# VHH binders against Putative glutathione-dependent formaldehyde-activating enzyme: the designs that were tried, part 7

Target 1, 157 residues: Putative glutathione-dependent formaldehyde-activating enzyme, of Halomonas elongata (e1vbt6)
Amino acid sequence: MLLEGSCHCGAVRFRVVSPHPYPFNRCYCSICRKTAGGGGYAINLSGDADTLVVHGAEHTSIYQAEIDGLTSPGERHFCSRCASALWVFDPRWPELVHPFASAIDSDLPRPPERVHLMLENKPDWVEIESREQDRCFAGYPDESIAEWHARLGLEEG

## First folded at step 17 (VHH)

Design v03
Fold by OpenDDE, fold request of step 23:
Parts: C-alpha cells; sequence; structure tokens
Structure v03 (fold): chain B 157 residues (1-157), chain A 122 residues (1-122)
C-alpha cells in the first residue's frame, strides 16, 4: 500500500510503500507519548525505507532520545516548522521506516485488533481503550509489526 | 546452523587502526542487513554501524562517523568494520549482528557472534 503523509503546516510531505499499513500498534512509552501521541500513545506503522520519498526535507529535524545513558539510534523525524511527528527511522533496521499514523493522509485500513504496548510506562490518566480482541503488553509485544500482519493475513505486499 | 564469527580485534594505540571481519554462515548473506554493535565493560550494548543487504546504504553512530567504515563482501559472506583514528572510548567487545526483516525493539538483532575484543590504550 502506498502511504502518503504530511506535516500539519504542509512544509513536509512524503510517501512510502508499506506492506504493513494497519495502524494497530499503540505505543504508550514516554517518547512516543510525548513526541508523537497527544492522546497518550503513538501509532507506528512500518514501510520500506528504500521507497521513502520526502518533499521538503529541509524542513525536517531529527530527535534521538536518551535511553539508559545512551543516545538511541532511533531517529524521530519531525517537521521543524510545525513539530508534526512524521516517521521513525532506526538504522538497526535500515530497510524499514516507521511512519506515524498521525502523519498519514491517505486512507488507512481499520485493524481488526490492536496492540497496546509499553503499558508499564503509561501514565495513570491515560485510559487503555482496549477491545476484547486487543492485546496488552507491559513492555514490548511478542510480535513485530510485520508478524502481526502475517499472522492475520493482512500483508499488503 | 547459523553462525557469525568475528575476528580482527586487538590492542592498539590511540589513533591506530583495526579492521574487523565477520564471516557468516547458515543463511544467505545478501538477504540481510548487517550491523556492528559493541559493549564496553560495565556499559550497555551500543549500536555502531549498519549496512543494508544491497550494501547501498550505510549508517553510523555519531561518535564513529568519519572514523569507521562498514562494508560487505558477498562473495566471501563477510562483513567488515574498518576502524581508524581509534580512541580509548572505542574499547569494547565488538559483535557482528544480523538485522532481521522485522523490527523488535527489545531484541533488534536476531543473531550475533561471540565478539572480538578491541582495546585502545596508550
Amino acid sequence: as target 1 above (157 residues)
Amino acid sequence: QLQLVETGGGLVKPGGSLRLSCVVSGFTFSDYAMAWVRQAPGKELEWVSSITSSGSRTYYEDSVKGRFTISTDNAKNTLYLQMSSLKPEDTAVYYCARSPRYDKWDKPFDYWGQGTQVTVSS
């Protein structure tokens, strides 16, 4: 599936091909929550990094969080003008890119089930709006984004 | 049987150079992105460098940019890390690691070797 996204102010727009386009993965970690998830979580997608096309790259900045005394290799790309979170690129998986669902303008499919991860880092005020089919994890889930799609037969590529 | 075997570590003076090698077996080398990671005594595992399966894109931790070069030889199933201008803070066990085709943030690499010791000291 071709994903098309943009920042709020329009300075940055991008597209990426995603075989795993379902916005099911809700991360409640402090990084996602504070930088890309105003409601208490951010939703991460997965796409093919070599298909990423960015317009207005000069208006993008990168944030790398400090984790356990080390700078995270994860690059959180955002618009330097409007602060919109755009995508995460982590060179540990250099062939993947992880757009935030919030940045995507094209239609995304509705996931049949959701994953709520990093709940041990979730503030008390954030309600887990979980459905019966949803899976909850104190830390990281047992499935990657790709594995989730594969299990449910929802891969687009 | 999947295996990653690192070599090339040693003791060098600051400013010196080393070339690490990692020979892989048990999988198609060119199908996977590869990485180098390191762990210094008493410190957490640190990502150092990655290279895509095609070798067309490389990535480096900021502290090693301009000093380290990652490369591959598919014909030899070998990953390399050329290290130059070495610093004492580069002292660590260096591991060759395979990047899986999926992202699991708690276990970013699905296989890695036994490691090779790099010591930079005056």
Scores: ipSAE 0.891, ipTM 0.944, lowest interface PAE 0.5, mean pLDDT 96
Fold by ESMFold2, last read:
Structure v03 (fold): chain B 157 residues (1-157), chain A 122 residues (1-122)
Amino acid sequence: as target 1 above (157 residues)
Amino acid sequence: QLQLVETGGGLVKPGGSLRLSCVVSGFTFSDYAMAWVRQAPGKELEWVSSITSSGSRTYYEDSVKGRFTISTDNAKNTLYLQMSSLKPEDTAVYYCARSPRYDKWDKPFDYWGQGTQVTVSS
């Protein structure tokens, strides 16, 4: 599926092809919460980095979190004008890019189940709105984004 | 049997050069992105450089950019790291690693070599 996204002010627009467009995963880690998740979590999608096309790239900036004194290679791209979180690129997975679902303008499909991850970092005020089929993890889940889609037969070519 | 075998490490003086090689078998080499990762004594693993499966894009951590060059030779199933202008801070065991085609954030690399020691000192 072709995903189209943008920042709020319109200075940055982008497109990326994703075989994995279901916004199923809610990451409650402090980095996701503070950079993109005003409600307590963020959702990352996965896309093919070779297909990413960006208009207005001069209006993007990059944040790299520092974890235990070390700078993460993960690049959180955001609009330098309106602060909209746009995508994550991590060179340890150089063929993937992870748009934030919040930046996507395309009509995303509804996930039949959700994953709630990094719950060890969830603040007390955030309610986990879990459904019966949802899975919860204190840390990272046991499936990648691709594996979740494959297990459920939801990959899109 | 899947194997990643690093060679080319050694003792070198500051400012010197080394080329590391990683010979790969047991999977279709051109289907996977590859990386170099290093570990200095008593320190955490540190990602150094990556290359896409096609070889079209390369990435480097800031401290090695301009000094190290990652490359592949698909005909020989070999990953290289050309290191120049070596500094004592580059002293580490260098590992060849395969980048998985899936994003498990706590498992950035699914297969590793045994490592080759690079020591930069006088």
Scores: ipSAE 0.729, ipTM 0.893, lowest interface PAE 1.2, mean pLDDT 91
Fold by ESMFold2, look of step 19:
Structure v03 (fold): chain B 157 residues (1-157), chain A 122 residues (1-122)
Amino acid sequence: as target 1 above (157 residues)
Amino acid sequence: QLQLVETGGGLVKPGGSLRLSCVVSGFTFSDYAMAWVRQAPGKELEWVSSITSSGSRTYYEDSVKGRFTISTDNAKNTLYLQMSSLKPEDTAVYYCARSPRYDKWDKPFDYWGQGTQVTVSS
């Protein structure tokens, strides 16, 4: 599926192809919460880095988190004008890019189940709002984004 | 029978050069992105460089940019790291690693070589 996304102010727009468009994973870690998830979590999608097309790239900035005193090579791209979180690129997975579902303007499909991860970092005021089929993990789940889609027969390509 | 075998490490003086090689078998080499990762004594693993499966894009950790060059030879199923202007801070075990085609959260690499020691000392 072709995903189209943008920042709030319109200075940055982008497109990317993803065979895994379901916004199913809610990550409650402190980095996701503080950089992209004002409601307590963020949702990362997965896309093909070779297909990423960006208009207004001069208006993006990059944040690299410090984890246990070490700078991560992961690049969190955001709009320098309006602060919208846009995508993550990590050169350790050079063929992938991870747009935030919050930046996508395309109509995303509804996941039949969701995954709630990094609950060990969830602040008390955030309610998980879990449904019957959802799965919850204190840390990382046992399935990747691709494996979740494959298990449910939801791959689009 | 997947194997990644690194060679080319050794002891060199500061300012010297080395070329590391990683010969792979047991998978289609041109289907996967590859990387070099190093571990200095008493420190965590540090990503050094990556190359896409097609070879079209390369990436480097900031401290090695302009000094190290990653490349591949698909006919020989071999990944290379050309290192120049070596510093004592580059002293580490260097590992060849395969990047999977799908994100596995915090696991960027699914297969590793045995490592080759690089020591930069006067």
Scores: ipSAE 0.720, ipTM 0.889, lowest interface PAE 1.1, mean pLDDT 90
Fold by ESMFold2, look of step 20:
Structure v03 (fold): chain B 157 residues (1-157), chain A 122 residues (1-122)
Amino acid sequence: as target 1 above (157 residues)
Amino acid sequence: QLQLVETGGGLVKPGGSLRLSCVVSGFTFSDYAMAWVRQAPGKELEWVSSITSSGSRTYYEDSVKGRFTISTDNAKNTLYLQMSSLKPEDTAVYYCARSPRYDKWDKPFDYWGQGTQVTVSS
């Protein structure tokens, strides 16, 4: 699926192809919560880095978290004008890019189940909106974004 | 069976050069992105460089940029790291690593070799 996204002010627009467009994963880690989480979590999608096209790239900035004295190679791209979180690129997975679902303008499909991860970092005030079919993990799930889609027969070309 | 075998390490003086090689077997080499990772004495593992499965894009951590070059030879199933202008702080065990085709959240690499020692000293 072709994903189209933008920042709120319109200075940055982008497109990327994703075979995995379902916004199913709610990550409650402190980095996601603080950089992209309006409700205490963020949703990362997965896309093919070779297909990413960006208009207005001069208006993007990059944040790299420091963890235990080391700068993470992961690049969190955001609009320098309106602060919208846009995507993550990490050169340790050089063929992937991870747009935030919050930046996507395309009508995303509805996931039949959701995954709540990194709950060990969730602050007490955040309530998990739980459904019967949802899965919850204190840390990372064993299932990748691609494996989740494959298990449910939801991959798109 | 899957194997990643690093060679080319050794003792070299500051300013010198080495070429590391990693020969792989047990998987289709051209389908995977590959990386070099190193561990200096008493330090955590540190990502050094990555290359896409096609070889079209390469990435380097800041301290090696301009001195190291990652490359592949698909005909030989081999990943390379050409190191030049070596410094004592480059002293480490260097590992060849395979990047999985999917994100595994906290695991950017699913296979490593046994490593090859690089020592930069007088």
Scores: ipSAE 0.692, ipTM 0.875, lowest interface PAE 1.2, mean pLDDT 90
Fold by OpenDDE, look of step 17:
Order: C-alpha cells, then sequence, then structure tokens
Structure v03 (fold): chain B 157 residues (1-157), chain A 122 residues (1-122)
C-alpha cells in the first residue's frame, strides 16, 4: 500500500510503500506518548525505507532519545515548523521505516485487533481502550509489526 | 546451521587501526542487513554501524562517524569493520549481528557472533 503523509503545516510531505499499513500498534511509552501521542499513545506503522520519498526535507528534524545512558539509534523525524511527528527510522533495521499513523493522509485500513504495548510506562490517566480481541503488553509485544500482519494474513502486496 | 564468526580484534595504540571481519554461514548473506555492535565493560550494548543487504546504504553512530567503515564482500560472505583513529573509549567486545527483516525493539538482532575483543590502550 502506498502511504502518503504530511505534517500539519504542510511543510513536509512524504510517501512510502508499506506492506504493513494497519494502524494496530499503540505504544504508550514515554517517548512515543510525549512526542507523538498526546492522547496517551502513538501508533507506529512499518514501510519499506527504500521507497521513502520526502518533500520538504529541509523542514525535518531528528530526535534521538536517551535510553539507559545511551543515545538511541532510533531517529524520530518531525517537522521543525509545526512539530508534527512523521516517522521513525532506526538503522538497526535500515530497510524499514516506521511512519506514525497520525501523519498519514491516506485512508488506513481498520485493524481487526490492536496491540497495546509498553503499558508499564502508561500514566494512570491514560485509559486503555481495549477491545476483547486486543492484546496488551507491559513491555514490548511478542510480535513485530510484520509478524502481526503475517499472522492475520493482512500483508499488502 | 546459521553462524557468525568475528575475527580481527586485538590490542592497539590510540590512533591505530584495526579491521574486523565477520564470516557468515547458514543463510543468504546478501538478503540481510548486517550490523556491528559493541559492549564495553560495565556498559550496555551499543549499536555501532549497519549496512543494508545491497550494501548501498551505511549507517554509523555519531561517535564512530568518520573513523569506522562498514562494508561487505558478498562473494566471501563477509562483513567488515575498518576502524581507524581508534580511541580508548572504543575498547569493547565487538559483535557481528544480523538484522532481521522485522522490527522487535527489545531484540533488534536475531543472530550474533561470539564477539572479538578490541582494546585500545597506550
Amino acid sequence: as target 1 above (157 residues)
Amino acid sequence: QLQLVETGGGLVKPGGSLRLSCVVSGFTFSDYAMAWVRQAPGKELEWVSSITSSGSRTYYEDSVKGRFTISTDNAKNTLYLQMSSLKPEDTAVYYCARSPRYDKWDKPFDYWGQGTQVTVSS
């Protein structure tokens, strides 16, 4: 699936091909929550990094969080003008890019089930809107974004 | 059987150079991105460098940029890390690691070598 995204102010637009476009993955960690998820979580997608095309790259900035005394290799790309979270690129998976669902303008498919992860980092005021079929994890889930799609037969060609 | 075997570590003076090698077997080398990671005594595992499966893109942590070069020889199923201008803070066990085609943030690499010791000391 071709995903098209943009920042709120329009300074940055991007597109990426995603075989894993379902917005099922809700991360409640402090990094995602504070930088990309004002409601309590951010939703991460996954796409093919080789297909990423960015317009207005000069208006993008990168944040790398400090984790356990080390700078995370994860690059959180955001608009320097409007602060919109755009995508994460992590060189540990250099062939992947992880757009935030919030930046995507394309119609995203409705996931049949969702994953709520990093719940041990969730503030009390954030309520988990969990359906019966949803999966909840105190930390990281047992499935990658790709594995979730594969399990449910939802991978896009 | 999948295997990663690092070689090339050793003791060097500050400013010196080393070339690490990692020979892989048991999988199609050119189908996977590869990485070098390191762990110094008493410190957490640190990502150092990655290279895409095609070798067309390389990435480095800030502390090694301009000093380290990651590369591959597909014909030899070998990953390399050329290290120059070595510093004492580069002292660590260096591991060759395979990047999976999926992202698990708590397990970023699915296979590792035994590691090779790099010691930079005057």
Scores: ipSAE 0.892, ipTM 0.944, lowest interface PAE 0.5, mean pLDDT 96
Fold by OpenDDE, look of step 22:
Structure v03 (fold): chain B 157 residues (1-157), chain A 122 residues (1-122)
Amino acid sequence: as target 1 above (157 residues)
Amino acid sequence: QLQLVETGGGLVKPGGSLRLSCVVSGFTFSDYAMAWVRQAPGKELEWVSSITSSGSRTYYEDSVKGRFTISTDNAKNTLYLQMSSLKPEDTAVYYCARSPRYDKWDKPFDYWGQGTQVTVSS
């Protein structure tokens, strides 16, 4: 489906085609939590990088986190005016882009189950609001975003 | 059987050039993005460069921008890394790697070559 997103102040707008639009993936890592998830986690989607169109790119900035003592090649794009997290692009997966659900203005489908990942990095005050069918992982999950969609038959054309 | 085989490494002087090649078999180049990754002695793996399956987009680590060029020859099922203005800090084993179509952040690449040694020394 076509996803349309924007920063809070409106300086940046973007659209991207996503065959995997369900906002099921809740990452509790310190990077996601601190930069894109004030409630304790961020939700990242997956889209086709070739379809990404950005308006107001001059108002975007990039943050690259330090992981294990090295600067990650992952680019966390955010609005330089209002600080809204927008999407992650990692050149190691150059054909994918990962919008944050929080930036998406389009109606997103409600996931039948959720994944809670990087829980070993979760602060104690953050409660896991987990349903029975949800899956929890101390680190990375065993499924990619694409695989989750495929397993549940929820891939968009 | 899927294989990635790197060649072209060697010893060069600072400021010199090398061209690495990676010949793949067991899959179609045009279906996958490819990457070069390097590992220096005592250091972690470092992503160097990537190219999309179509070859239309290329990406580089900041330290190699302007000096390295990634490219493909689909007819030969070969990935290349043209390295110029080489520096001692470029010394590493260089690996050819395939980017998967899925995003598992703990496994950025699903297949690797055996690597080729690049040594830059005066």
Scores: ipSAE 0.888, ipTM 0.943, lowest interface PAE 0.5, mean pLDDT 96

Design v03
Fold by OpenDDE, last read:
Structure v03 (fold): chain B 157 residues (1-157), chain A 122 residues (1-122)
Amino acid sequence: as target 1 above (157 residues)
Amino acid sequence: QLQLVETGGGLVKPGGSLRLSCVVSGFTFSDYAMAWVRQAPGKELEWVSSITSSGSRTYYEDSVKGRFTISTDNAKNTLYLQMSSLKPEDTAVYYCARSPRYDKWDKPFDYWGQGTQVTVSS
């Protein structure tokens, strides 16, 4: 599936091919919550990094969080003008890019089930809106984004 | 059956060079991105460098940029790390690691070698 996204102000536009486009993955970690989610979580997608095309790259900035005393390799790309979170790239998986669902303008499919991860980092005011079929994890989930799609037969090419 | 074997470590003086090699077996080398990671005594595991399966894109942590070069030889099923201008803070066990085509943030690499010791000391 071709994903098309942009920042709010329009300074940055991007597209990426995603075999794993379902916005099922809700991360409640402090990084995602504070930088890419206003309601208590961010939704991470997965796409092919070599297909990423960016327009207005000069208006993008990168944030790398400190984790366990080290700078995370994860690059959180955002618009330097409007602060819109755009995507995460982590060189530990250099062939993947992880756009935030919030940045995507093209239609995304509705997931049949969702994953709520990093719940041990969730503040009390954030209520987990979990369905019966959803899966909840205190930390990291047992499935990657790709594995979730594969399990449910929802991979897009 | 899958195996990663690092070689090339050793003792060098600051400013010296080393070339690490990692020979892989048990999988199609060219299908996977590969990485080097390192761990110094008393420190956490640190990502050093990655290379895509095609070799078209390489990535480095800031502390090694301009000094280290990652590369592959698919015909030899071998990953390399050319290290130059070595510093004492580069002292660590260096591991060859396979990057899976999926993201598990608590376990970013699915296979590792036994590691090779690199010691930089005057």
Scores: ipSAE 0.891, ipTM 0.945, lowest interface PAE 0.5, mean pLDDT 96
Fold by OpenDDE, last read:
Parts: sequence; C-alpha cells; structure tokens
Structure v03 (fold): chain B 157 residues (1-157), chain A 122 residues (1-122)
Amino acid sequence: as target 1 above (157 residues)
Amino acid sequence: QLQLVETGGGLVKPGGSLRLSCVVSGFTFSDYAMAWVRQAPGKELEWVSSITSSGSRTYYEDSVKGRFTISTDNAKNTLYLQMSSLKPEDTAVYYCARSPRYDKWDKPFDYWGQGTQVTVSS
C-alpha cells in the first residue's frame, strides 16, 4: 500500500510503500506519548525505507531520545514548523521506516485487533480502550508489526 | 547452524587504524542488513554502524562518522569495519550482528558473533 503523509502546516510531505499499513500498534511509552500521541499513545506503522520520498526535508528535524543514559539510535522525524510527528527511522533496521499513523493522509484500514504496548509507562489518566480481541503488554509486544500482519494475513503487496 | 565470526581486533595507538572482518555462515548473507555494535568495560551496548542488504545505504553513530567505514563482500559472506583515526574511547569489544527484517525494540538484532577486542592506548 502506498502511504502518503504530511505535516499539519504542509511544509513536509512524504510517501512510502507499506506492506504493513494497519494502525494497530498503540505505544504508551513516554517518548511516543509526549512527542507523537497527545491523547496517551502513538500509533506506529511500518514501511519500506527504500521507497521513502520526502518533500520539504529542510523543514524536518530529528529527535533522538535518551534511554537508560544512552542516546537512542532511533530518529524521530518531525516538522520543525508545526511540530507534527512524521516517522521513526532506526538504523538498526535500516530497511524499515515507521510512519506515525497521525501523519498519514491516505485512508488506513481498520485493524481487526489492536496492541497496547508499554503500558507500564502509561499515566493513570490514560484509559486503555481495549476491545475483547485486543492484546495488552506491560512492555514490548511479542510480535513485530510485520509478524502481526503475517499472522492475520493482512500484509499488503 | 548460523555463525558470525569477528576478526581483526588488536592493540593500536591513538590515530591508528584497524580493519575488522566478520565472516557469516548458515544464512544468505545478501538477504540481510548487517551491523557493528560495541561494548566498552562498564558501559552499555552501543550501536556503531549498519549497512543494508544491498550495501546501497550505510549508517553510523555520530562519534564514528568520518572515521569508520562499513562495507560488505557478498562473494565472501564478509562484513567489514574499517576504522581510522582511532581514539581511546573506541576501546571496546566489537560485535557483528544481523539485522532482521522486522523490528523488535527489545531485541534489535537476532544473531551476534563472539566479538573481537579493540584497544586504543598510547
């Protein structure tokens, strides 16, 4: 699936091919929550990094969080003008890119089930809106984004 | 059996150079991105560099940019790390690691070697 995304102000636009476009992965960690998920969580997608095309790159900035005293290699790309979270790229998986669902303008499919991860970092005021089929994790989930799609037969392309 | 075997480590003076090699077996080398990571005494594991399966894209942590070069020889199933302008803070055990085609943040690499010691000291 071709995903098209943009920041709110329009300074940055991007597209990426995603075999794993379902917005099922809700991360409640402090990084995702504070930088890309004002409602309590951010939703991460997965795409092919080789297909990423960015317009207005001069208006993008990168944030790398400090985790356990070390700077994370994960690059959280955002618009320097409107602060919109755009995507995460981590060179440890250099062939993947992880757009935030919130930046995507293309119609995304509704996931049949969702994952709520990093719940140990979730503030009390954030309620888990979990359906019966949803899965919850205190920390990292047992499936990658790709594995989730594969298990459910929902891979695109 | 999948194996990653690092070689090329040693003792060098500051400003010196080393070339690390990692020979892999048990999987199709060209199908995977590869990485170098290092761990210094008393420090956490640190990502150093990555290269895509095709070799078309390379990445480096800021502290080694301009000094280290990652490369591959698919015909030899070998990953390399050319290190130049070495500094004492580069002292560590260096590991080659395989990057899977999926992202698991608690397990970023699925296979590792035994490592090779690099010591930079005057």
Scores: ipSAE 0.893, ipTM 0.945, lowest interface PAE 0.4, mean pLDDT 96
Fold by ESMFold2, last read:
Structure v03 (fold): chain B 157 residues (1-157), chain A 122 residues (1-122)
Amino acid sequence: as target 1 above (157 residues)
Amino acid sequence: QLQLVETGGGLVKPGGSLRLSCVVSGFTFSDYAMAWVRQAPGKELEWVSSITSSGSRTYYEDSVKGRFTISTDNAKNTLYLQMSSLKPEDTAVYYCARSPRYDKWDKPFDYWGQGTQVTVSS
């Protein structure tokens, strides 16, 4: 599926192809929460980095988190004008890019189940609205984004 | 049987050069992105460099940019790291690693070589 996304102010627009467009994973880790998820979590999608096209790239900035005194190679791209979180690129997975679902303007499909991950980092005020089919993990889940889609027969492309 | 075999490490003086090689077997080499990762004594693993499966894009950790060059030779199923202007801080075991074709959360690499020691000392 071709995903189209943008920042709120319109200075940055992008497109990317994803075979895995279901926004099912809610990451409650402190980096995702603080950089992209004011409600307590963020949702990352997965896309083919070779297909990423960006308009207004001069209006993007990059944040690399510090973890235990070490700078992560993961690049969190955001709009320098309106602060909208846009995508993550990590050169350790150089063929992937992870747009935030919040930046996507295309109609994303509704996931039939969700995954809640990194719950050990969830602040007390955040409530998990878990459905019967949802899975919850203190740390990382046991399926990748691709494996989740494949298991449910939801891959596109 | 999947194998990643590094060679080319050794002792070198500061300012010197080395070329690391990683010969791959057991999978279609041109289908996967590849990386070099290093571990200095008493330190955690550090990603050094990556190359896409096509070879069209390369990435480097800031401290090695301009000094190291990653490349591939698909005909020989071989990944290379050309290192120049070596510094004592580059002393580490260098591993060849395969990047999976999809995100596996905290595990950016699914297969590793045995490592080759690089020592930069006067």
Scores: ipSAE 0.723, ipTM 0.891, lowest interface PAE 1.2, mean pLDDT 91
Fold by OpenDDE, fold request of step 23:
Structure v03 (fold): chain B 157 residues (1-157), chain A 122 residues (1-122)
Amino acid sequence: as target 1 above (157 residues)
Amino acid sequence: QLQLVETGGGLVKPGGSLRLSCVVSGFTFSDYAMAWVRQAPGKELEWVSSITSSGSRTYYEDSVKGRFTISTDNAKNTLYLQMSSLKPEDTAVYYCARSPRYDKWDKPFDYWGQGTQVTVSS
């Protein structure tokens, strides 16, 4: 489906075609939590990088986190004016882009089940609001975003 | 079955050049983005460069920008890394890696070669 997103102040707008638009993936790692998820987690989607169109790119900045003494190749794009997290691009998967659900203005479907990942990095005050069908992982999940959609037959396109 | 075979490594002096090759077999080469990664002595694996399946977009880590060039020859099922202005810091085993079309952050590449040694020393 076509996803349209924007930063809070409106300086940046973007669109991207996503075959994997369900906002099921809740990451509790410190990077996602602190930079894109004030409630304790961020939600990442997946889209086709070739279809990404950005308006107001001059108002975007990139953050690359330091992990275990190394700079991550992952580029966390955000609005330099209002600090809204927009998307992650990682050149290790150069054909993918990962919009944050929080930036998406288009109606997103409700996932039938959710994934809570990186829970070993979750602070104690953040409660895991999991449902019976949800899956929880101390670290990375066993499925990618694409694999989750494929398993449930929810791929768009 | 599926193979990635790197060649072209060697010993060069600082400022020298090398051209690495990776011959691919066992899958449709043009369907996948490809990458070069390297591991220096006593250091962790680091991503060096990527190229999309069409070859239309290339990416480089900051330390190699302007010096390294990634490219492909689909007719030969071969990935290349042209390295120039080599520095001692570039000394490492260089691996050819396939980028899958899914994102697993703990395992970003699904297939690797055996690697080729690049040594830059005066």
Scores: ipSAE 0.895, ipTM 0.946, lowest interface PAE 0.5, mean pLDDT 96
Fold by OpenDDE, last read:
Structure v03 (fold): chain B 157 residues (1-157), chain A 122 residues (1-122)
Amino acid sequence: as target 1 above (157 residues)
Amino acid sequence: QLQLVETGGGLVKPGGSLRLSCVVSGFTFSDYAMAWVRQAPGKELEWVSSITSSGSRTYYEDSVKGRFTISTDNAKNTLYLQMSSLKPEDTAVYYCARSPRYDKWDKPFDYWGQGTQVTVSS
């Protein structure tokens, strides 16, 4: 699936081909929650980094969080003008890119089930809106984004 | 059987150079991105560098940028890490690691070598 995204102010636009476009992955960690998920979580997708095309790259900035005393290799790209979270790139998986669902303008499919991860980092005021088929994890989930799609037969492309 | 074998570590003085090699077998080398990671005594595992399967894109941790160079020789199924201007803080066991085609943040690499010791000391 071709995903098109943009920041709120329009300074940054991007597109990426995603074989894993379902917005099922809700991360409640403090990084995602504070920088890309004002409602209590952020939703990240997965795409092919080789297909990423960015317009207005000069208006993008990168945040790398400090985790357990080390700088995370994960690059959280955001608009320097409007602060919109755009995507995560992690050089440990240099052929992947992880757009935030919140930045995507293309119609995304509704996931049949969701994953709530990093719940140990969730503040009390954030309620988990979990459906019967959803899966919850205190920390990292047992499936990658790709594996989730594969298990459910929802891979595209 | 998949194998990753690192060589080239040793003792060097600050400002010195080393070239690490990693010979892989048991999989198609050119189908995977590869990485170097390191672990110093009493410290957490640290990502150092990555290279895409095609070799067209390389990435480095900030502390090693301009000093380390990652490269591949597909014909030899070998990953390299050229290290220059070495510092005491570069002292660590260096591991060759394969990047999978999926992201698991608690297990970013699916296969590792045995590691090679790099010691930088005056």
Scores: ipSAE 0.895, ipTM 0.946, lowest interface PAE 0.5, mean pLDDT 96
Fold by ESMFold2, last read:
Structure v03 (fold): chain B 157 residues (1-157), chain A 122 residues (1-122)
Amino acid sequence: as target 1 above (157 residues)
Amino acid sequence: QLQLVETGGGLVKPGGSLRLSCVVSGFTFSDYAMAWVRQAPGKELEWVSSITSSGSRTYYEDSVKGRFTISTDNAKNTLYLQMSSLKPEDTAVYYCARSPRYDKWDKPFDYWGQGTQVTVSS
């Protein structure tokens, strides 16, 4: 599926092809909450990095988190004008890019189940609001984005 | 069976050069992105460089940009790291690593070599 996204002010627009368009994972980690998740979590999608096309790239900035005194190679791209979080690129997975679902303008499909991850970092005021089929993890889940789609027969490849 | 074998390490003076090689077997080399990772004495593992499966994109951590070059030779199933302008801070065991085709959230690499020691000292 072709995903089209943008920042709020319109200075940055992008598109990327994703075989995994279901916005099923809710990451409650401190980095996701503070950079992209005003309600307590963010949703990262997965896309083919070779297909990413960006218009207005001069209006993007990159944030790399400091973890235990070390700068993470993960690049959080955001609009320098309006601060919209757009995508994550991590060169340790150079074939992939992870747009935030919040930046996507395309109609995303509804996931039949969700995954709640990094709950060890969730502040008490944030409620998970899980459904019966949802799975919860204190840290990282046991399936990748691709594996979740494959298990449910939801890949668009 | 999957194997990743690093060679080319050694003792080098500051400012010197080395070329690391990693010969792989047991998988289709051109299907996977590859990386170099290093671990200095008493430190955590640190990602150094990556190359896409096609070889079309390369990435470097900031401290090695302009000094190190990652490359592949698909005919020889070999990954290289050309290291120039070496500094004492580059002293580490260097590992060849395979990047999986899909995220495993917290695991950027699914297979590793045994490593080769690089020591930069006067």
Scores: ipSAE 0.673, ipTM 0.874, lowest interface PAE 1.4, mean pLDDT 90

